# Ledger of designs, part 3: miniprotein binders against Mevalonate kinase

Target 1, 378 residues: Mevalonate kinase, of Arabidopsis thaliana (Mouse-ear cress) (p46086)
Amino acid sequence: MEVKARAPGKIILAGEHAVVHGSTAVAAAIDLYTYVTLRFPLPSAENNDRLTLQLKDISLEFSWSLARIKEAIPYDSSTLCRSTPASCSEETLKSIAVLVEEQNLPKEKMWLSSGISTFLWLYTRIIGFNPATVVINSELPYGSGLGSSAALCVALTAALLASSISEKTRGNGWSSLDETNLELLNKWAFEGEKIIHGKPSGIDNTVSAYGNMIKFCSGEITRLQSNMPLRMLITNTRVGRNTKALVSGVSQRAVRHPDAMKSVFNAVDSISKELAAIIQSKDETSVTEKEERIKELMEMNQGLLLSMGVSHSSIEAVILTTVKHKLVSKLTGAGGGGCVLTLLPTGTVVDKVVEELESSGFQCFTALIGGNGAQICY

## First folded at step 2 (miniprotein)

Design P2
Fold by ESMFold2-Fast, scan of step 3:
Structure P2 (fold): chain B 378 residues (1-378), chain A 101 residues (1-101)
Amino acid sequence: as target 1 above (378 residues)
Amino acid sequence: SAEELKAEAWELQLKGNYEEALRLLEEAVRIAPDDPYIWSRLALVLYEQGKFEEAKKAVEEALRRNPESARALYQLALIYEKLGDEEKAEELRKRAEELDK
């Protein structure tokens, strides 16, 4: 049996940072995916007692005997319930960490430890102790703020559930799960995110699981449907950021300048709501006219992010380059580095702007916004 | 569009239909020859077909466009392993790790 799953990354279209202060934010799926292929050995296969994880795009392979996994994570089939997502206890996580350490990860790749731990937890709780080869391949750059951890958790969970649930989605191509199975999948993916991030917001895994867009404000997540094609150039500055320091900086600025910053946060709230309304609209407004409105709102949002103090020289370099080509850009996520979004109106040719950005050492992707969530293929 | 061709090719590759995936990626390269990600997808399809020398050339095209891609360097290391050059593979893996810091 072979099952394939994919899950999209995400970007924050508007509202980053201000959402911490009560404003609305909008996040959208991007058509850059993490793919998971799950292969069980044929019933006729001899001497296969191993679980193998292949990270194909980074040339890494990990392998464990099922006997060793059972020693570290004792199987209790009486408590195994796929319909009830389970949190990994601190004791179990420590045992899993030993399994990961035994694979002799070099110091340079320690960032993979939590992802491998998540894989072992999700696999053993959903599948149990059966031999398999799991192949992961991701289009998403690691550590760039494009939701790679959530996409991994969602894609893994989709493949694992699809292989173990009696009710399976089938078709000649990629198929979405029904609402009940997507809810179950999202809850399992959230448990995986807890291993990686401790206290995840649920935003990244929700948009990756359900696709399209979400609107979120004051802890409430609302799913949205995009009714227009929207294309972005995503530029990875490859500059690391300290998210906690950036968030703290905004809060400190709000303490020093409460009236001005409240006005900034209120302006962002209005921008996020208007962006969502434009993209969801089914009226007769042309795509080109909607793109012009979105362009202006993105430009305004970037100005407000500058007012919050979360831009960076690398981000400004990207923006300066795209402005020369009459394009509008804004940072996405925490700022201080990371990724920049550039709206690509219908008919835009990107060759020259990409050439200039890559000459500066930046990494470029093109992506469609608001597409499909988690999908399965047989 | 090149993006649609890339996405469709990826679906075909995952199903093991490498010949059709390769055709779509070759068309995508004609439309967007400077996209390093299309070159990297080409390399992956060629690698899955066992065409390691052609896969090497495709990754080198991706690296020419994005010389500091840790991911492309890891891909190239995997190809050199298949070509029997373990020393070169380890060298490339080390270079990728330095960039991945």
Scores: ipSAE 0.000, ipTM 0.184, lowest interface PAE 20.3, mean pLDDT 83
ESMFold2 (binder alone), alone request of step 2: mean pLDDT 82; pTM 0.754

Design P3
Fold by ESMFold2-Fast, scan of step 3:
Order: structure tokens, then sequence, then C-alpha cells
Structure P3 (fold): chain B 378 residues (1-378), chain A 101 residues (1-101)
């Protein structure tokens, strides 16, 4: 038996940082995916007592005996309840950490340890202690703010849940899950995100699971339906960032300059709400006209992010390059490095701008915004 | 402050007023000469104006202040190549690639 799943990354279109201070933000799925292939061996196979994890895009493989896993994560498989998502206890997480340490992960790859821990928790709770080979391949760069951890949790959960369905729909490709299954999947993915981030917002896994777009403000998540195609050039600066320090810096600036920063946050709230309204609109406005309005809102949002102090020389270098080609760009996520979004109006040829950006050492992707969430293939 | 000058310079740049943007970015550097971010922005503006030697000077200073950041070395490699200094361009590119591994 073989099942394949994929889940999209995400970007924040507007409202990053200001959302911490009560403003609205808008996030969207991108058509760059994390893929998971789950294979169960025949009973006669040589490895019928092992669980193997292959991270194909980075050429790493991990393998555990089921007996060793049971020792670390004692769970009676006869009482397994996949319909009730479960949090990993601190005690169990420490035991799982030992399983990861026993695989002799290279020091420069230690950032993978939480993802592997999440894999072991989700696999054992949804499937139990059965032999399998799980292959993961991601199009998303880690640590770039494109939702790679959430995409991993969503794709993994989709594969695991789909493998337990006795009546499989044989389709001609990728199929979306129904609303009930997406809700269950999203809750399990959130539990996986807790292992990676401790206290995740639920934003990344929700947009990855459901696809399309969401707007969020003060803990409330509202799903949005995009009624226009929207394409972005995503430029990864390859500059790491300290998200916690950046968030703290904005808060400190708000304390020092409360009236000015309140005005900045209010301006961002208005931009986010208008952007969401434009994208959802079914009125007579042409796609080109909507693109021009979105372009201007992105430009305004970037100016306000500069006012918050979260840009970076790498981000500004990307923006300066795209401006030469008459394109508009803004940072996405925490800033301080990471990724930059550039709106690509209908008909835009990107060859020259990509060549120039890559010559500066940046990594470029083109992405369709607001597409599909989690999908499976049998 | 350096931040205020940066924001104002960026707005002038977007309005196509490059000469005024450069002058404000120079004031930002004067306000904080140890900020590699401001030095890199000034270098980028100077390169856009065709002042490749001015761009090199500021990219060199940014790279000196933050030697572990490959971005400044990639920018420096590009600027050296535009100036016709292939030896220095290759050296900067090699170092940037090593830091990006």
Amino acid sequence: as target 1 above (378 residues)
Amino acid sequence: SALEYKIQAWELKRKGRLDEAVELMKKAVEADPTDPYVLELLGALLRELGDVEGAIKHFEEAAKLEPDNPLYLFQLAWAYNEAGNREKAEEALRKAEELSK
C-alpha cells in the first residue's frame, strides 16, 4: 500500500508584526509543497520490524526498530484513537528526543531534530507501531518564513490519516479532503507544530491544511476565498533571522513612540482589510485593475514595515532590484532577512529580474497564491 | 536619526528622486557609520546612479562590519565585476559561497 500527500507553504501578504498589536493580517497558501510518501511493506519483507524516515531533498535517512520505539513511546495500539488529536507530554517528548539523538544527527543538521520528533509522535499516535517507509521531499526552504514546518505537519498528517481509509478513491492525481477530514487533519498538524514551536498561533497549519487565504486578528481566524489569480516572485535572501528579537524590537519601539506606532498599526490594519476585500471581490473590476491596487497596498505596507524597524539590507537589496523592473516588493513574515514577495502582474516576464537577483546570491521561486490546501494521491 | 533618514531616502527613491535619496542615505550613514544595513543601501543607490566605485567603497565597509553575512560579499562581487576587477570579484564570490554552505 502506498499513499502520497502534499501540503503547501504559506506567505503573509500583509499585517505581519502589526497583528501582534491588534491589527488584521492576511496569509495565503503558495503552490510550493512538502510531499510525503508512505509505504507499508508486505509481511514477507526483510524490514517488517522497522520504521524508516527518508528526507530525500537533503539525502538523510533514519531508521528505528519498532521495539525501540515502543520502549520510548509506550502506547497500546489497540486503544489508538486517531479521531482525538493528542498533545505530546513533556515526558514523552524527552523520550522521543533520545530516539533522535541515537540516530547521530550531524551538528549542522540539529535544526531537523524537532521535525523528526514530530514525525515519531504523529506516526505512532495515528498509525501505531507498524513497519513503514516514509519519504519526505520539500520544495520549501527551512527557516525562511514560508511555513515549512506547518507544511511538514500537514502533509505528514494527511498521509497518515489517508492510509487508514479502507475505501480509497482512485483518482487521476491529487485530491482534496472533505471539510470534516481537513478539520481533523488540521488539529493533528497543530499538535505537531506544538512540538516544533512550543506555542504556535495555528495560522500556518490552518492555511496549509485548508489552502486559499485567511485573515486573522486578535486570535480570530477567518477563511477567505480568492476570486482572482495572484502570482508572486518569492525571493529568499538566505539571511537568517531571530523572530523573537524582531517582535521584541517592534514592541520596544511601540513603548518609546506610542502615538506614532499606534498610527502605523492602524494604517496596516486598513491595508490588510482592503487587500482582503479586493481579493475576495466578485465585482466588475478587472484582474489588471485589482493587481494595480494590490501593488500599491503592498508598497504602502513595506513602508510601514520600515517604520517598525523590521527590514534588513538584504530585503532592501531585493526591493531595489525589483524596482528597476517596475515591480513592487515587500518582506513577508518576521523580516530581518528571510523572504521577499514581488507581485507579478498578468503577463510579466521574470527572466531578467530573476537573473539579476540570483547573481546577487538570492534564491528565487515563482508561486501561485491562494491555491489548494492539503491533498492526497493513491 | 539614522532610521528616519533611511525611511525618507527610500521614499525619495520610489519617487525617482535618486540624487536626493543618496543625500539622505549619506546622512543616515553619518548618523550611524557602523550600521552595515545603511552602508549597503547607500552602495545600492550609488550603483543605480552609475557610481560603481562609490558602491564598492560602501559594500566593502558593510562586509567589514558583518564579515559572516554572504549578502555583502555577493553584492561586492557583482560591483567588482562591473568595475572590471575580475580578480577581486572571484575572491569575493568564493568567500560568499563558502559562507553560504
Scores: ipSAE 0.000, ipTM 0.113, lowest interface PAE 20.3, mean pLDDT 83
ESMFold2 (binder alone), alone request of step 2: mean pLDDT 81; pTM 0.748

Design Q1
Amino acid sequence: SPEELAQKIDELAKELQDLARKFIEEGDLEEAKLLLEEAKALLYLAEYIAKETGDPEVKELAKLIERLAEYLEKLAKELIEKGDYEKAKELLEKARELIDEAEKLLES
ESMFold2 (binder alone), alone request of step 2: mean pLDDT 59; pTM 0.465

Design Q2
Amino acid sequence: DKEELAKRIEELAREVQELARKLLEQGDFETAKELLYLAERLLRYAELIAEETGNEEVKLLAKEIKWLAEFLEYLAKIFLETGDVEKAEELLKQAEELIKEAQELLKS
ESMFold2 (binder alone), alone request of step 2: mean pLDDT 62; pTM 0.474

Design Q3
Amino acid sequence: TPEELAERIKELADKLRELAEKYLKEGDYEKAEYLLRIAERLLEWAKQIAEETGDPEVKYLAELIEYLAKELELLARKLIEEGNLEEARKLLEEAKKLIEEARKLLEQ
ESMFold2 (binder alone), alone request of step 2: mean pLDDT 54; pTM 0.388

Design Q4
Amino acid sequence: SEEDLAKKIEELAKELEKLAQELIRSGDLEEAKQLLEFAEYLLELAKLIAKKTGDEEVKWLARLIERLAEYLKQLAEEFIEKGDYEEAEKLLQKARELIEEAKRLLEE
ESMFold2 (binder alone), alone request of step 2: mean pLDDT 60; pTM 0.476

Design R1
Amino acid sequence: TPEELAERIKELADKLRELAEKYLKEGDYEKAEYLLRIAERLLEWAKQIAEETGDPELVKYLAELIEYLAKELELLARKLIEEGNLEEARKLLEEAKKLIEEARKLLEQ
ESMFold2 (binder alone), alone request of step 2: mean pLDDT 66; pTM 0.550

Design R2
Amino acid sequence: SPEELAQKIDELAKELQDLARKFIEEGDLEEAKLLLEEAKALLYLAEYIAKETGDPELVKELAKLIERLAEYLEKLAKELIEKGDYEKAKELLEKARELIDEAEKLLES
ESMFold2 (binder alone), alone request of step 2: mean pLDDT 65; pTM 0.516

Design S1
Amino acid sequence: SLEEAKQLLEFAEYLLELAKLIAKKTGDEEVKWLARLIERLAEYLKQLAEEFIEKGDYEEAEKLLQKARELIEEAKRIAEETGDPEVKKLAEKIEELAKELEKLAQELIS
ESMFold2 (binder alone), alone request of step 2: mean pLDDT 55; pTM 0.401

Design T1
Fold by ESMFold2-Fast, scan of step 3:
Structure T1 (fold): chain B 378 residues (1-378), chain A 82 residues (1-82)
Amino acid sequence: as target 1 above (378 residues)
Amino acid sequence: TPEELAERIKELAELLRELAEKYLKEGDYEKAEYLLRIAERLLEWAKQIAEETGDPEVKYLAELIEYLLKELELLKRKLEES
């Protein structure tokens, strides 16, 4: 038996930073995926006693005997329930860390340890102690703020949960999960995110699991249906970000300039709400007219982000380049570097703007926004 | 530079961890505990310095330091059981 799953990354369309101060933010899935293939040995392979993880993009393979995994990870049949997502205790995480260390990761790749730990926890809790080969491929650049950790957790969980579902064995394309299965999947993916990030918000895994868009404000997440094709150019500046310093900087500016910053946060709230309404709308407004409205809202939002102090010279360089091509751009996520979104109106040819951005050392992707969440294929 | 300082502190903390393991093996639990506590404090400081720079290479260093802190917690557990 072979099961394939994929899960999308995400971007923040509007509301980053201001959401910490009570404004609405909007996040959307992007059609750049993490793929997971799960293969169980054939019934004739009776002496297979191993769990193997292959990270295809970086040509790394890890393998454990099931006996060693059982020894290291506490087994309690009363708590081994696939329908009840389980948190990984600090004690269990320490045992998993020993399993990861035994694989002799190259020192320059030790940053992979949290992802491998997440894999071992999710596999043993959902499947148990059965042999398999798991292959992971990702289209998402690591550490760029495009939700690669959440996409990993969602894709892994989708493959693991789908392994028990009876489906057509002929390749009938990618299919979405039903609401009940998506809710269970999202809760498991959130437990995986806890291993990677400690205190995740739940936003990234929710967008990756359900797809489309969400709006969130003051701890409340609302799912939205995208009703228009929306295409973006995503430019990775390759400049690292200190998210804590950026968030702290905004808070300090709000203390020094409370009235001005409250007005900035209120303006962002209005932009986020209007943006969501436009994309969700099923009215007779043309795609071109909606694109013009979104373009103006993105331009306004970028100005407000600059007012918060979270831009960067690399982000401004991307924006100046795209403006020469009559395109509108804004940073996404924490700012201070990271990724920049550029709206691509219907019919836009990107070759020249991509060439200019890449000549400056930036990395470019084109993506459709607000598409499918987690999907499976047999 | 802050990056060079963080790297040197990480190396020192790793050496202290290795020395603590040696004392643990020899039954000197008091010295092992002292060295592990110093190593933990140095790794936290190195992680803080690394996070402040925002550089992708330094972000990698911060993640490596996080992994080493988890290893120290495992050794501390083993010491508490002895």
Scores: ipSAE 0.000, ipTM 0.108, lowest interface PAE 25.3, mean pLDDT 82
ESMFold2 (binder alone), alone request of step 2: mean pLDDT 75; pTM 0.674

Design T2
Amino acid sequence: SPEELAQKIDELAKLLQDLARKFIEEGDLEEAKLLLEEAKALLYLAEYIAKETGDPEVKELAKLIERLLEYLEKLKKELES
ESMFold2 (binder alone), alone request of step 2: mean pLDDT 67; pTM 0.496

Design T3
Amino acid sequence: SLEEAKQLLEFAEYLLELAKLIAKKTGDEEVKWLARLIERLAEYLKQLAEEFIEKGDYEEAEKLLQKARELIEEAKRLLEE
ESMFold2 (binder alone), alone request of step 2: mean pLDDT 70; pTM 0.607

Design T4
Fold by ESMFold2-Fast, scan of step 3:
Parts: C-alpha cells; structure tokens; sequence
Structure T4 (fold): chain B 378 residues (1-378), chain A 81 residues (1-81)
C-alpha cells in the first residue's frame, strides 16, 4: 500500500507583529508544498520490523526497530486513538528524544531533531507499531518563515490518517479531505506543532490544513475564502532571523512610545481587515481594481512595519529592486531577514526583476496565494 | 536534561567560532551560508533547552535560554556581514 499527501506552506499578508498587540492578521496558503509518501511492505517482501524515515531533499535516512520504539513509547489501550488527538507528555517526549539521539545526527543537522520527534509521535499514535517507509520531500526553505514545520505536520498527519481509510479514492490526482477529516487532521497537526514550537498559535497548521486564507485576532481564528486570484513573487533574502528578539524589540518600543505604537497597531488592524474584505468580495469590482487597492495596502503595511523596527537591509534591498519595476513589496513573518512578498498584477512578466534579485544573491519563486490545503493521492 | 542542554549550547558556541575562522579565510558568502546554518541550529537549541528544562530548575532554564538568545543574536550579526 502506498499513500501520498501534500500540504502547503503559508505567508502572512498583513498583521505580523501587530497581532501580538491585539491587531488582526491575515495568513494565506501558498502553492509550495511538503510531500509525504507512506509505503507499507509489499506482500512479496521479507518480514520487515522497521520504521524508516527518508528526508529526500537533504539525503538523510533514519531507521528504528519497532521493538525499540515499543520499549521507549508507552502504549495505553485505546480503540479510538486516531479519532482522539493526543498531546505528547514531557516524559514521553524525553524518551522520543533518546530515540532521535541514537540516530547520531550530524551536528550541522541537529535542527531536525524536533521534526523527527514529531514524526515518531504522530506515526505511533495514528498507525501504531507497524513497519513502513516514510519519505518526506519539501519545496519550502527551512527557517524562512514560510510555514515549513506546519506543512510537515499537516502532510504527515494527512498521509497517516489517509492510510486508515478502507476505500481508496480513484487515481485522478490530488484530492481534498472532507470537513470532518480536515478538523481531525488539523487537531493532530497542532499536537505535532507543540513538539516543534512548544506553544504554537494554531495559525500555521490551520491555514496549511484548510488552505485558502484565515484571519486571526486575540486567539480567534476565522477561515476566509478568496474570491480572486493572487500571484506573488516570494524573495528569500537567505538572511536568518531571531523571531523572539524581533517580537521583544517591538514590545520594548511599545513601552517607550505607547501612544504612537498603539496608533501603529490600530492602523495595521484596519489594513488587515480591509485586505481580507477586498479578497473575499464578490462584488463587480474588477481584478485589476482589487489589485491596485491591495498594492496600496501592502505599501502602507510595509511603512508601519518599518515604524515597528522589524525591517532589515536585505529586505530594503529587495524592495528597492522591485520599486524600479514599479512593483510593491513587504516583508512577511518576523522580518529581520527572511522572505519578502511582491504583488504581481495580472500580466506581469517577472524575468528581469528575478534576474536582478538573483544577481544580488537572493532566491526567488512565484506562488499562487489562497489555494488548496491538505491533499491526498492513492 | 541540564547536562544535555549545556552540551547543545556548547556545540552552538563552537560552530559560531568556526564560522568566524571561515570568514577570515574564504570571505563573506561562505560565512553567510554557515551563519544561516548556525542560526537554524541556535533556534532549535533554544527550543530543546526549553523542553528539557521545563520540569527542571527554573533559574537554570532561564539562564540557558538567555545564552541561546545571545547566540542567535551573534549569528544574525554574522549574516549581516
């Protein structure tokens, strides 16, 4: 048996940083995916008692005996373990960490340990102690703020849950799960995100699971439907960032300048709400008119992010390059480096701007915004 | 858990010093690539230190998280260059 799943990354269109201070944020799925292939032993194969994880894009492979996994991870009798998402206890996570340490990760790749721990937890709780080979391949750059950890958790969970479905879908490519299965999937993916991030917001896994867009304010997540195509150039500055330090810096600025910063956060809230309303609108407004309004709101949002102190010289270099081509750009996520979004109006040719950005050492790719969430293929 | 967290932070410190040596010999592009890898490692080590120390001594957990945060700042400064 073989099942394939994929889950999209995400970007934040508006509201990053200000959302920590009570403003609305808008996040959207992007058509760059993490893929998971789950393969059970063939009937003709020798008896296999191993669980194997292959990270294809970085040429790493890990393997555990099922007997060793059973020893490390306690099992409680439950006939409904798939239907009831379970949190990993700290004691169990420490035991899983030992299983990961036994694989002798190169020191340069130790950043993978939390993802491997998440894999072991999700696999054993959804499938149990059965042999398989799991192959993961990601189009999403690690550490760039494009939701790679959430895409991993969602894609893993989709493959694991799909393998439990008795009837197989016809072979006409990628298919979405129904609403009930997406809700279950999202709850399991959130448990995986807890292992990677401790206290995840739920934004990344929700947009990856359901696709399209979400808005988030004060702990409340609302799913949105895009009624227009959006195309973005995503420029990876290849500059790492410290999200915690950037968030702390904004908070410190708000303490020093409370009235000014409250006005900044309120302005961002208005921008996020207006962006969501434009994209969801079913009125007679043309795509071109909506693109012009979105372009102006993105430009305003970038100015407010500068006021918060979260831009970076690399981000400014990308913006200066895109301005020469009469395009508008803003940082996405934490800032301080990472990725920059550039709106591509209908009919925009990107060859020259991409060449200029790549000549400066940046990585470019185009993405459609607000597309499909988690999908499976048999 | 404290011993494991200390070892992970020590490894991050060693990698930062190695990146500094590479910068002097080979130039800024290789430093940027290595500093990016160290940034990812430092973020992961902060997460691991938090996990392994959450049931331990709170004062020591806070100290180790501060050290991880400082390593992340150092990596970001290398990426700027």
Amino acid sequence: as target 1 above (378 residues)
Amino acid sequence: SFETAKELLYLAERLLRYAELIAEETGNEEVKLLAKEIKWLAEFLEYLAKIFLETGDVEKAEELLKQAEELIKEAQELLKS
Scores: ipSAE 0.000, ipTM 0.106, lowest interface PAE 25.4, mean pLDDT 79
ESMFold2 (binder alone), alone request of step 2: mean pLDDT 76; pTM 0.686

Design U1
Amino acid sequence: TPEELAERLRELAEKYLKEGDLEIAERLLEWAKQIAEETGDPEVKYLAELIEYLAKELILEGNLEEARKLLEEAKKLIEES
ESMFold2 (binder alone), alone request of step 2: mean pLDDT 60; pTM 0.437

Design U2
Amino acid sequence: SPEELAQKLQDLARKFIEEGDLEEAKALLYLAEYIAKETGDPEVKELAKLIERLAEYLIKEGDYEKAKELLEKARELIDES
ESMFold2 (binder alone), alone request of step 2: mean pLDDT 69; pTM 0.573

## First folded at step 3 (miniprotein)

Design Kd1 (from K2, 14 letters changed)
Fold by ESMFold2-Fast, scan of step 3:
Structure Kd1 (fold): chain B 378 residues (1-378), chain A 80 residues (1-80)
Amino acid sequence: as target 1 above (378 residues)
Amino acid sequence: SRLVYVKDGRVLIEVESDDPEEIARKALEEAKRLGADYVRIIVTSEELAERIKELAKKLGYEVQVRREGDVYYIWIELKE
């Protein structure tokens, strides 16, 4: 028996940094996915008492005896509930940490510990203590700011929940979950994110679960429907960023230059709202006209991000390269490195610009924006 | 593993085969079922990527191959 699930990453279209200062930001799902395949042993298979996790992208495999897992993790009848989840207890998290430590992760791969802990917690709470092989494969580069952690939690939760409820025959291909199941899934994924990030905002997992776009401001998330195709080139500079230092730097600049920075934040707020309205609009404006307006808004937003001090030489190198090809780009997320978005108008061929960017050591992806959220295949 | 993509970046299946003909066949069948303009195939082997490219070209399609780290992306254009 096999269940497959996938969940999209995300990008921030506009409003990064300024959102900390009361401006609106817009985030959208991207059609780069994390995939989870859940396989239970066949009745005819040899006796198997193990839970196996395979991370195919990095060629790592972890395996636990179910007897050892049962011994280590406190037994709780709440595992059978699967309704709105409670946060992982400190006692359970400590027990899971021991199971992860027993796998003897290399020092250079210690960054995987929290993800493996989240996997063990979600599996034991939703499925319990049954043998399985769980295979994870991701199109999202790790640590790039494209929501890979949230996509993992969403995809994993989708596969686990789908396998534990009554089986439903769907036609061939990927199908979306209904609103009730997406709400339950998103709550589980959010709790999983707490294990990885402590105090997640809920933005990344919500975009990954529901798809499309969200608008967020002052802690409030509004779901939006994308009504136009929007294609981006995503360039990963492969330069690490210190998000806390960048956020602090913007705040310090706002203290030194309060009136100027207030105007910058207000300009970003207007850009974010207009960008969301264009993409959500069902009016008679052509896709080409909408793309031209979005192009100008992205260019303006990048200028304001420069005013906030969050660009980087690697980001500027990407922008200079894309400008030679008459394309418009902006950083996404924290800046200081990370990823750059380049709008691809309908009909754009990217081979030459990608070749030039890759020759400079950058990694390139093409993605459609505002597509589907979590999906199941069976 | 090998993943099969259609236009708009949607992954349809995870391909468990090392057979380039089966990978290309499944990718093209799914893309045609969805009315896609192109197919993107992701593999981790250079030899497999080249064999898929040659098969698609033999069938009359335009094909592009791109390497990103240890992964190979194969785009097959279905229209025009």
Scores: ipSAE 0.000, ipTM 0.148, lowest interface PAE 20.1, mean pLDDT 81

Design Kd2 (from K2, 13 letters changed)
Fold by ESMFold2-Fast, scan of step 3:
Structure Kd2 (fold): chain B 378 residues (1-378), chain A 80 residues (1-80)
Amino acid sequence: as target 1 above (378 residues)
Amino acid sequence: SRTVWVEDGRVRIVVESDDPEEIARKALEEAKRLGADEVTIFVTSEELAERIKELAKKLGYEVRVQREGDYYWIYIELKE
């Protein structure tokens, strides 16, 4: 038996930084996916006593005997309930860490340890101690701010939950889950995110599980329906960011210039709300007219982000390149490097702008914004 | 230094400090001064968010933590 699942990454469309100061932010799913394939062995297969994890993108494989996993991870079959997501205790997490260390992970790849720990926790709680091969591959660059950890947790959970269904019908391609299954999936994915991030907000996994868009303000998440196609060029500057320094810088600027900065944050709040309203609207306004309005709002938002002091020479280089092609761009996330979003109006050919950006050492992706959340294929 | 603002009866605070006790103390002082029903603390460190949460719980407050991207919000209920 084989089950496949996929889950999208995400971007912050508007409201980054200002959301710290009470403004609304908008996040959207992107059609760059993390894929998980779950395979159970035939009864006579070799290694019928093992759990194997394959990370295709980096050509790494990990394998544990089920006996070793049972020894390290406490299991009470009488209390196992897939419908009740379970938090990993600190004691259990330390035992899982030993299982990961025993795989002799290279020092340069220690960043994988929390993801592998999440895999072991979710697998043993949803499936139990059964042999399988789990294959993971991702279109999302790690550490770029595109929601790769949440996409991993969501895709993994989707595959594990789907494999637990006794009766399966082979469908035509990718299928979305119903609301009840998405809610259960999102709660399990959130438990996985807790292992990776400690105290996740639920934003990244919610966007990845449900798709479309969300708006968030003051810790409150509202799901939104996207009612228009929206394409972006995502440019990874490959420049690391110091999020703490960037956020502290904005806060210090707000102390020095409280009235001006409060106006900046209020302007961002209005932009975020208007962007969400345009994308959600079902009126007869043409897609081209909506794209022009979104383009202008993104341009204004980038100006306000510059006013906050969170741009970077690498971001400015991307923006200057896209302006030559009459395109509008803004940073996404913390700034200071990271990724830049460029709106691609209907009919835009990207070959030349991508070639110029890649010639400068940047990494480019094209993505559809506000699409599907978690999906399954049998 | 600190940045404080009020939104819908909620006091929000950012404190430039790595000391969880200093951050929690300043946040609670501002909330009580403004008669707020809750205070929301912003931090950029998961470890710092956990330490502030534990401190507030020891003081008898209801606390929750939310991550928003690379940021953390700590919500403390002050109603006695």
Scores: ipSAE 0.000, ipTM 0.194, lowest interface PAE 21.4, mean pLDDT 83

Design Km1 (from K2, 15 letters changed)
Fold by ESMFold2-Fast, scan of step 3:
Structure Km1 (fold): chain B 378 residues (1-378), chain A 80 residues (1-80)
Amino acid sequence: as target 1 above (378 residues)
Amino acid sequence: SRYVEVTDGVVEILVRSDDPEEIARKALEEAKRLGADYVLIWVTSEELAERIKELAKKLGYEVRVEREGDQYYIRIYLKE
């Protein structure tokens, strides 16, 4: 028997940067997934004393003896509890780092080390010291700001927790977890995110676990239900950014121009709230009419992001290209590079705009927004 | 200094100099003086990221390296 799990990435629809200054932000799941397959050996199988991790999309495999893992990771079975998520101490993380270093990662793939550390921590705390093969495959480009690390933590946790369920419902296709299991899963995934990012906000893992949308304001996360189809073109500029420098730049502009920037932040707050209300609405408004309203709000938000100083020439190049095709775009996340969102109204053909963007060296994805969170398959 | 920023107990720098190791040493000294929890260093190449990682380990710090677009960020932990 094997357990499969998947978890979506995420994008920020509106409110990035302004949320640091008390405005509302809206984030949504995207139907680009990280997949995890967990396989336990049969009782008669030879060599059932190992934990193996396979990263299929990059053709890497890691393997540890359970004895070596148990030696390196302190474990007290009398205090172990799957229902109580546990933080990894710096001392334990140091021991895990040694296990990862012993696998001799290629120099060009050292960026995987924190993800592998997260895997070892979550596996040993949820499953313990049992043999298995864990296969990971991701549709999300790493470092693009689409929530790849959170999707990894959520998908991995979903597979690990699902394997502990005594009654397995075998059906065709993916199924969502119940509210209690999603809450537990999200807390474990957050502990994994701490290993990767130190001080994560909790936004990425919450969106990935629960799906749909969330709104975030003044440190509080509220889950939202999407009641309309929403399709985006996501363009990865492949330009790296310094998120903290961009955040600092906005703060410095707010100091120099307090009244103007207060108005900008208030305008963003209104846009974020209206976007959320439109997408959640169950009224008789047509999809086309809602798409037109969302289009205007995205355009306005991009103008306000320009006022904050967080765009980039690469972002502007994407926007200029999409405008030629009568489409509306905005940056998502930190800006200064990263990804750009383009609303795709019902019936839009993307072949020509994608071809133009890719000829400029950008990477394109189409995605449905506000769909399912973490899902499992037996 | 000019490329060092402290936010929520984190010092972040973007290395654009010809001597990334010296910049990293300066950032660590300044962050330790400021009582930061960890330092984030951005570099444009894996070679530079590896050099900074080895420097941090040699100085007794825990370090993590991750990729972001065409850049690498190095997180150096200052607290145990």
Scores: ipSAE 0.000, ipTM 0.135, lowest interface PAE 21.5, mean pLDDT 81

